VHH binders against q9y6x5. Designs and how they scored, part 76

Target 1, 379 residues: q9y6x5
Amino acid sequence: LPPKLLLVSFDGFRADYLKNYEFPHLQNFIKEGVLVEHVKNVFITKTFPNHYSIVTGLYEESHGIVANSMYDAVTKKHFSDSNDKDPFWWNEAVPIWVTNQLQENRSSAAAMWPGTDVPIHDTISSYFMNYNSSVSFEERLNNITMWLNNSNPPVTFATLYWEEPDASGHKYGPEDKENMSRVLKKIDDLIGDLVQRLKMLGLWENLNVIITSDHGMTQCSQDRLINLDSCIDHSYYTLIDLSPVAAILPKINRTEVYNKLKNCSPHMNVYLKEDIPNRFYYQHNDRIQPIILVADEGWTIVLNESSQKLGDHGYDNSLPSMHPFLAAHGPAFHKGYKHSTINIVDIYPMMCHILGLKPHPNNGTFGHTKCLLVDQWCI

## First folded at step 24 (VHH)

Design un3
Fold by OpenDDE, fold request of step 25:
Structure un3 (fold): chain B 379 residues (1-379), chain A 121 residues (1-121)
Amino acid sequence: as target 1 above (379 residues)
Amino acid sequence: EVQLVESGGGVVQPGRSLRLSCAASGFTFSRYAMHWVRQAPGKGLEWIGNIYHDDETYYNPSLKSLVTISRDDSTNTLYLQMNSLRAEDTAIYYCARHIWGEARTAKFDYWGKGTLVTVSS
């Protein structure tokens, strides 16, 4: 029988939460499997881009989902959470569920993973749920497990997405120990539910399960605001994305706009597109605007207003606060093994290996995950 | 202070049309994308559509044929034209200001108190 893999994402689960809070269910999961303590995600460290990087193995400049809010100047199209279903935005890459379905007698399933309700390269997940935040984790889990058990052709790859602790991180801030403890407990309980469900259905021993996240969360404050309106008149540019990485589309000469912004704040770096640091791998895409502003960790870019968010993400991907974790369990994985760090793009070739898929060209390194896998040599 | 005030709601018969308005103040309206959402009794929020600063519009596919969103930046007003109203369109309708960079979390930072639309024979 072909290997099966369930990829689970808890949005905004910062890696160091594992060190600072109790996760009985997750720790048990880890104890019987593997843990990567830190996953270096891609820049910008936002939800849509990083989720797509997980399933494509590509940097954002390569897969084309370069932000949660995008604008294409040629077609004049806009991308956002509310209008994310146009294949135009997703077709610059091939996600793993599409690849999986190209294999003989295989299906894919998805519970609200970004991009899974969109026909990408004229292929949509065999089974999927349209995104609806009101749908419970239980219902999502029920659908996924049903599809894993009784689909034809069999579902060999499935994704499950959950919005927490990201939403709560934004609301409370990651440093709110009281509220975040409550939130994270709920997450752990959901993991418990997941494991219990898999055991009840007889899937636990044979199903490979990856639990990960797309990014972390940093503490924000009303004392750390960068007001763009103090530096430049709004008539001189169009705002495509705001905080903590602003995307600027000049309406006047780019150099003039740059000059007005370059010294706007000591806590914000301003880059012309061609000057974006190479380490970000965030340059070679037309959807990246001519000027980007990158706020320092914990700083919020605003438009002559305060911010209601107490936590945010999207910052430099080298910051530990932006890093998620990866845990895994199943026949493909060792038991009781911990690894320090991988890149988020490394997950894709690993998943392809587990599923017996030929990966598309990607930025991941399979060698980084070999120590997690029972069938590989780890030196 | 950012304010959004919806108006134009009321009781209408099925098949009729209704135009809702949203008056915006306290911010530079013209630079923001704006959304319409609704909440039917006992149901969650449903996204209707949005309009960007450049008048590009996007709609919920289930409602696209029945709604048109427009804006007048000179008067800081957002509009929702609804045609062929059905009983299932009964809801409180809200206008909301777009948030950049958010996904799968809060979609809006400000919204009005809403206007009630009741479609009944």
Scores: ipSAE 0.924, ipTM 0.965, lowest interface PAE 0.5, mean pLDDT 96
Fold by OpenDDE, fold request of step 25:
Structure un3 (fold): chain B 379 residues (1-379), chain A 121 residues (1-121)
Amino acid sequence: as target 1 above (379 residues)
Amino acid sequence: EVQLVESGGGVVQPGRSLRLSCAASGFTFSRYAMHWVRQAPGKGLEWIGNIYHDDETYYNPSLKSLVTISRDDSTNTLYLQMNSLRAEDTAIYYCARHIWGEARTAKFDYWGKGTLVTVSS
């Protein structure tokens, strides 16, 4: 039988939550599998970009999903959570579910993973759910497990997405121990439900399962604000994205806009596109705007009339607060093994290996994950 | 203070048209994308569509043929034109201000109080 893989994402699950809170179900999952304590994600550390990096193995500049909010100056198209279904935005890469779907006697399934309800390169998953935040985890899980168990051709790759603890992290901030304890307990219970469901269906022993996330969360405060309106008039630029990485499209000379912003705050770096640090791998795409502003950790870029969150993400991808974790269980993985760190783009070649797929060119390093796999040498 | 005030709702017969308005104040309206959403009795919130600062529009595919969104920046007003109304279009309609950079969480930071549209024969 061909190997099967379920990829699960709990959005905004910061890595150090595992050290600071109790997760009896997740810990049991880890005990019988593997844990990567820290996953270095891609810059910017936002939801759509990082989820697409997981399934493509590419930096954002390469797969073309460079933010949650994008603008293409040539076509005049906009991208956001409300309008994310145009293949134009996704077709600069080939996600793993498409690669899998195109193989003989295989199909893919998806429960609301970003991009899965879009025909990419004229291919859409055989089974998928249109994104709807009102749909319960239980219903998503039921559909995924049904497809994994009763599909023809068999579903060999599936994705499952859940919005927490990201939404709550934004609302309460990661330092709110009372509220976040409640939220994270619910997440652990959902993991328990997942494991129980797989066992009940007889899938647990043969299914490879990866539980991961796209980014962490940092504490924000009303005392750490950077007001752009204090530095530049709104008539001089178009705002494409705001915080903590602002994307600026100048309406006047770029140099003039830059000069107005460069000293706006000591807690914000201002980059011309060509001067963006190489370590971000965030330069070589036309969808990256001419000027980007990068706030320091915990600082929020605001406008005069903007609302505020108590937690946010999108900051420098070297910050531990931005890092998620990865846990995995199944025939492909060791039991009781912990690993310190991998890059988020490393997940793609690993998944391709597990599924027996030839990977597209990618930025991941298969060698970084060899110690997780039973069929590989670990030195 | 940011304020959004919807108007134009009421009771209409099936097949009729209705134009809703949203009056915005307390912020620079022209630089924000704006959204329309609705909530029918017993149902969740449904996204109708949005309009960006450059008048580019996007719609829910299920409603695209029935609605048109427009804006007047000189009067800080957002509009929703609805045609060929059906009973299923009965709902409270809200205008909402766009949030940059969010995904799969809060899409809007400010909402109006809504205006009720009832489609009945």
Scores: ipSAE 0.921, ipTM 0.964, lowest interface PAE 0.5, mean pLDDT 96
Fold by ESMFold2, last read:
Structure un3 (fold): chain B 379 residues (1-379), chain A 121 residues (1-121)
Amino acid sequence: as target 1 above (379 residues)
Amino acid sequence: EVQLVESGGGVVQPGRSLRLSCAASGFTFSRYAMHWVRQAPGKGLEWIGNIYHDDETYYNPSLKSLVTISRDDSTNTLYLQMNSLRAEDTAIYYCARHIWGEARTAKFDYWGKGTLVTVSS
């Protein structure tokens, strides 16, 4: 009776992996549903910012999760993957699971989506797992399906997060066909297991399922390093984030720090905050530092050390290598339809529509996703 | 060459206090956030807490009342003070160097060999 939605993220799943590798289970999912071939994500193209953009419909400057590493000068607070639980960081927006469970007779469930183990506006997902990378996909799926079947009030919105292919993309690089083929086959098997489990539990025909990702991955190399310590004395600034978008808090005159950095490398753009390109929508938040450095695709900013990564993300969101895909199946979606592109912020108003929720103010455009939905005209 | 060396472990009675040290070399210690992590017998890694360049600290909520992390940039040394030790605090204790901007993937680029703490009557 009430519409239900499961939102699944496979971290770092670059859109063109679908064309370059075999995915029998995912392709069958797509064939019986819809595909958006690439999703233009938000700058910076990092994990926490983009996962929060999916569930809020907001640019990073508006939801406040502006990077995986942040500093707030007023409170002197630091944010990282290890210390991400302070609601302070998350409270500049209201994610969809909060809105959903505040409705009469509804609850939300979460298996490790970023932010779902945090009490945002004093509200935590009704059912959730604390983040732990050691928990298998099967256990995450078992909890999600149990909650979808057995909860009062009923779970109408659920999230499921998995770390691959991001982890392997960093380790091997997206151009390592042999290793990435092995990794991506495992992911396709997990998608097969997901669909099989939903069918076995009687959920498949009446549950809307979105499978998407937060960003892609580009190839890196030891031949493409930008050594900041060669350009500027480290005592002149505090480093808040490093690569591929460095966040620089000057300790001396800001213009002097900028001038020392502006010619550091032809493969790096240096921006004063007020000069960050408007198309990034990355300016209007105090957590964005006074100077940012944006490396060219495939370049790594380092501190006089080698890099251990063969793949990375976080680059300019216009780059196709940074774009994930979106696939969906369920009663709200057409069957066998392919769409070229949407913006990642468009996912939120679409999900609100599917669930019958009034969206909070956001940057998404519902019209961009109408063609995916059976109850809408494609205009 | 980045090197982290823990010390101060040993056998200690329940209820006592213990201070562990981590000597850092081969990098500009004062720029980095640093972490303590432990592994009890037969268990996975458990994050204890961290300290940033400006001495701001964050702790695992389960351990917050029992531990204090500090640093001395003049000696490139990270410290873990543990109070009111319990048998369940028996573990190998590691210090580790923070990686900026990572999420849900490798969290530390270097850590030490660890120092064993055994809490036994």
Scores: ipSAE 0.832, ipTM 0.927, lowest interface PAE 0.7, mean pLDDT 94

Design un3
Fold by ESMFold2, look of step 24:
Structure un3 (fold): chain B 379 residues (1-379), chain A 121 residues (1-121)
Amino acid sequence: as target 1 above (379 residues)
Amino acid sequence: EVQLVESGGGVVQPGRSLRLSCAASGFTFSRYAMHWVRQAPGKGLEWIGNIYHDDETYYNPSLKSLVTISRDDSTNTLYLQMNSLRAEDTAIYYCARHIWGEARTAKFDYWGKGTLVTVSS
C-alpha cells in the first residue's frame, strides 16, 4: 500500500568519478531517473557522521555522531567501529527506519547501514544484518530483496551499504587510474546486478531506489605529513581522533596546549571549540573536543610514523573532492533530470515525503529537492 | 617498524585457563587501543574485544564472561585471559592495533602473526 524506498550507499564514491570513469549500468540508471551531480556533505566528512546525517537530516553537532572515534568524559565511554553498539551514542536523534517502522503496518530492513544493528530509542530495524565486512554484496542484496518481497507487515524502507570504493580509495588513492578503473568497473557491475535483481523479482516498477554515498576521497602522499609528536609531547593531551581532523582532549591547561599546536604546521588549522567556523555547524555537542586540528586537503596528521593510506577523507566539506553524488529511480522521481547540488541533510526530508512520514525536526530543506519529484511543482 | 608478537599458545585441556601475551614495539603503546581477534580452522575472523589507553574494555557479547583483556604499559604488553576453555576455542589468536577514525573499510592497521591455541582432550 504505501510507497517503498531502498536507500543504497557505496562508501567513498567521489562525485567526479562519474565524469572520469565509465559506468554503463549506473549511467543507464541515471538516464531513466535523476542525478544530483554534487551532494554537499557535513563536516567532518567521515563515514559514521555522514551516514547518520543522511537518515536523520541533522548536522553532526545535532545528531551526536560527530566522528568515527569519540569519547565521553562523563561516562568514560569510547566509540569506535569495533564498539559502536551502545545506544548512548545514537540516541540524540531518530533515524528514518525507526520512524518508518513505528507506523502502523510498516517495517524496515537493513543490510549493514551504520546504526541499523543498534536498538536506537529501544527500536532496532525490523530486519537487519549485524555488520560483517566479509558478507558479499550478493548476500546483502538477497536479504534485502527477500525482506522487501516477503515480509508482514511489509518492508517499506530498506537500506543497503557497501564498503567500496572507499576501501580501495584509501589503499590506492583516487589518482591511481589503473586500480581505480578496475574497482569502479566492479562497482558498476554490482549496480547492474542490483537493477537486474529488482527487475527479475518484479520490484523495479514500484520501488524507489536512491544510490548515493557519504563522502569522496582525496589523494594523500608521504610528502604531506604533519608529525604531531614534533610539536607537542603526547603526555599533554589525550588523542580521541587523529586524521584529517584530530580531536584533542588537553591534560594540562587548554591554552597551553593550543599555543603548542598553533604553529605546528602551515598546512593545519588549530581551533579552540568556540572558534570553529560557524559554516561547519560543528560546535554545539559535548562530544566535540576542546581543540580540533583540521589538516589541509591531502595532508595527513601522524604520530611520528609513515601513513599506510594513499587516499583519505574527513576534510573541509566545501572541498569538491569530499562530495558524493546522488542518483535515484522510481515512481516518485522524474526521468532524465539532472540537478546540480543539494545538501546531504536535504535527503532526509525528501525520503520522508516519498514515504509519507512526518519528519522529525531537522536541518534539511525540502524545497532543495522538489525538482527531483514528480508530485512537486518545480517548473 | 611496528611489531606485535603473540605468545602463550599451546595445547590445553578443556575446562582449563590460558593467558596469552602480545609484545608491542615500534610505537607508543600506552596511547593506543589494542584488540584481540581469533580465527578457528575453516571459519571467519571473530573479534574478541579491546582495551583503550585508560583500561576501559569492550567485549564480544558471546565471549564476555569467558575472557579478560588487560595491558601493562610499563612492559608494552597486552594480555588475554581465557577461562573454561572448550574445543570450539581452538583457533589462532591475534593481537591488533586500533585505527583512529576509521569505519567499515579497515579493521586494524597492524596485526601479529598469531599464536595457536588447541583445546584437546
Scores: ipSAE 0.808, ipTM 0.916, lowest interface PAE 0.7, mean pLDDT 94
Fold by OpenDDE, last read:
Structure un3 (fold): chain B 379 residues (1-379), chain A 121 residues (1-121)
Amino acid sequence: as target 1 above (379 residues)
Amino acid sequence: EVQLVESGGGVVQPGRSLRLSCAASGFTFSRYAMHWVRQAPGKGLEWIGNIYHDDETYYNPSLKSLVTISRDDSTNTLYLQMNSLRAEDTAIYYCARHIWGEARTAKFDYWGKGTLVTVSS
């Protein structure tokens, strides 16, 4: 029987939540499987980009989803959460579910993972749910498990996405222990439901399951604001993205715009596109705007009329507060093994290996995950 | 203070057209993308479409043929033109201000109070 893999994402699950809160169900999952304590995600540390990096193994500059809000100056197209279904934005890469489905006697399934309800390279998942935030986790889980169990050709790769604890992190801030405890308990209960469902269906022993996330969360405050309107008139530029990484499209000379912004705040770095640090791998794409503003951790870039969140993400991907975790269970994985850190792009070649797929060129390193796998030699 | 005020709703017969307006104040309207959403009785929120600062528009595919979104930056007004209305189009219609950089969380930071559209014979 071909190997099967279920990839699950709980959006915005910061890695250190595992150390600071109790997760009985997740801990049991980890006890019978493996844990990577920290996953270094890609810059910018936002939802669409990082979810696409997980399933492509590519930096954002390479797969083309460079932000949750994008603008293409050539086609004059816009990308956002409300208008994310144009294949134009996704076609710069090939996600793993497409690769999997194009193989003989295999199919893919998806429950609201970013990009899965879009025909990419003229291929859409054999089974998928259109994104709808009102659909319960239970319904998503029921569909995924039904497809995994009863499909022909068999579903060998499936994705499951859930919006928490990201939404709550934004609302309450990660330092709100009372509210976040409640939220994280619910997440753990959902993991319990997942495991129970798999066991009831007889899938648990044969299904590889990865539970991960795209990014963490940092505490924001009204005392840590950077107001762009105090530095530059709105008529001099178009705002493509705001906080904590602002994308600036100048309406006047780029140098003049840069000069107005460069000293706006000591808590914000201003980069011309060509001067963006190499470590971000965030330069070689036309969808990256001419000027990028990067706020320091916990600082929020605002306009005069902006709303404010108590938590946010999107900051430097070297910050621990931005890092998610990875846990896994199944025939491909060891039991009771913990690993310190991997890069988020390393997940793709690992998944390809598990599924017996030839990976597309990617930025991941398979060697970083060998110790997690039973069929590999761990040095 | 940011304010959005919808108007133009009412009772209309099937097959008729209706134009809704949204008056914006308290912010620089011209630099924001704006959205229309609706909520039918007993149903969840449904996204209709949006318009960006450069007048580029995007629509829900299920509604694309029936709606047109436009804006007038000189008057800080957003419009929703609806044609060939059906009973299923009965809902409260809201205008909402776009928020940058969000995904799968808050898509909008400000909403109007909504305007009721009832399509009945």
Scores: ipSAE 0.920, ipTM 0.963, lowest interface PAE 0.5, mean pLDDT 96
Fold by OpenDDE, last read:
Structure un3 (fold): chain B 379 residues (1-379), chain A 121 residues (1-121)
Amino acid sequence: as target 1 above (379 residues)
Amino acid sequence: EVQLVESGGGVVQPGRSLRLSCAASGFTFSRYAMHWVRQAPGKGLEWIGNIYHDDETYYNPSLKSLVTISRDDSTNTLYLQMNSLRAEDTAIYYCARHIWGEARTAKFDYWGKGTLVTVSS
């Protein structure tokens, strides 16, 4: 039988939650599988970009999903959570489910993973759910497992997405132990449900399962605000994205806009597009605006208003608070093995290997995940 | 203080048209994308569409043929034109201000109190 892989994402699950909170079900999952304690995600550390990096192995500048809010100056198109269905935004890369479906006798399934309800390169997931936040985890899980068991051609790759603990992290902040404990307990229970379902269906021993996330969460405060309106008049630029990485489209001379912003706050770095640090791999795409503002960890960029968020993400991808984790279980993975760090783009070549797919050119390094896999030599 | 006030709702017969308005205040309206959403009795929130600062519009595919969103920045007003109304369009209609950079979480940071539209024979 061809290998099968289920990729699960709990949005905004910061890596150190595993150390600071109790996860009985997830710990059992890890005990019988592998754990990567820290996954260095891509800059910017936002939901759409990082989820697409997981399934493409590409930096954001390469796969073209460079933010949750985007603007293309040539076509005058806008991208946001409300309008993410245009293939125009996704077609700069080939996600793994498309690659999988191009293989003989294989199909893909998805439960609300970003981009899976979009025909990318004229290919849409064989089975998918349109995004609807009101749909329970149980229903998503039911559909995924049904497709994994009863599809023809067989589903060999499936994705499952869940919105927590990201939403709660924004609301409560990651340092709210009381509320976050409650939220994280629910997530652990969902993991328990997942494992139980797989066992009940006889899939547990044969299905490879990866549980990961796209980013972490940092604590924000009303005392750490950067007001752009105090530095520059709104008539001089168009705002494409705001916090913590603002995308600025100048309406006047770019240099003049830059000069007005460069010293706006000691807690914010201002970059012309060509001066964006190389380590971000966030330069070579037309969808990146001429000027970007990067707030320091825990600082929020605002427009002459307060912010109700107590937690946020999108900051420098080198910050531990922005890092998610990866756990995995199945015949492809060792048991009881823990690894310190990988890059989020490394997940793609690993998944391709597990599924026997030829990967598209990508930024991942297969060697970084070899120690997780039973069929590889761990150096 | 940011305020959004919807108006124009009421009881209409099927097949009729209705134009809703949303008056915005307390912020620079012209900078923001604005959304219309609705909630029918016993149902969840349904996204209708949005309009960006440059008047680009996006619609729910299921409603695209029935609605038009527009804005007047000179009066800080958002509009929703609805045509060929059906009983199923009965709902409270809300205007909401767009929030940048969010995905799969809060899409809006401010809402109006809504205006009720009842489509009935």
Scores: ipSAE 0.924, ipTM 0.965, lowest interface PAE 0.5, mean pLDDT 96

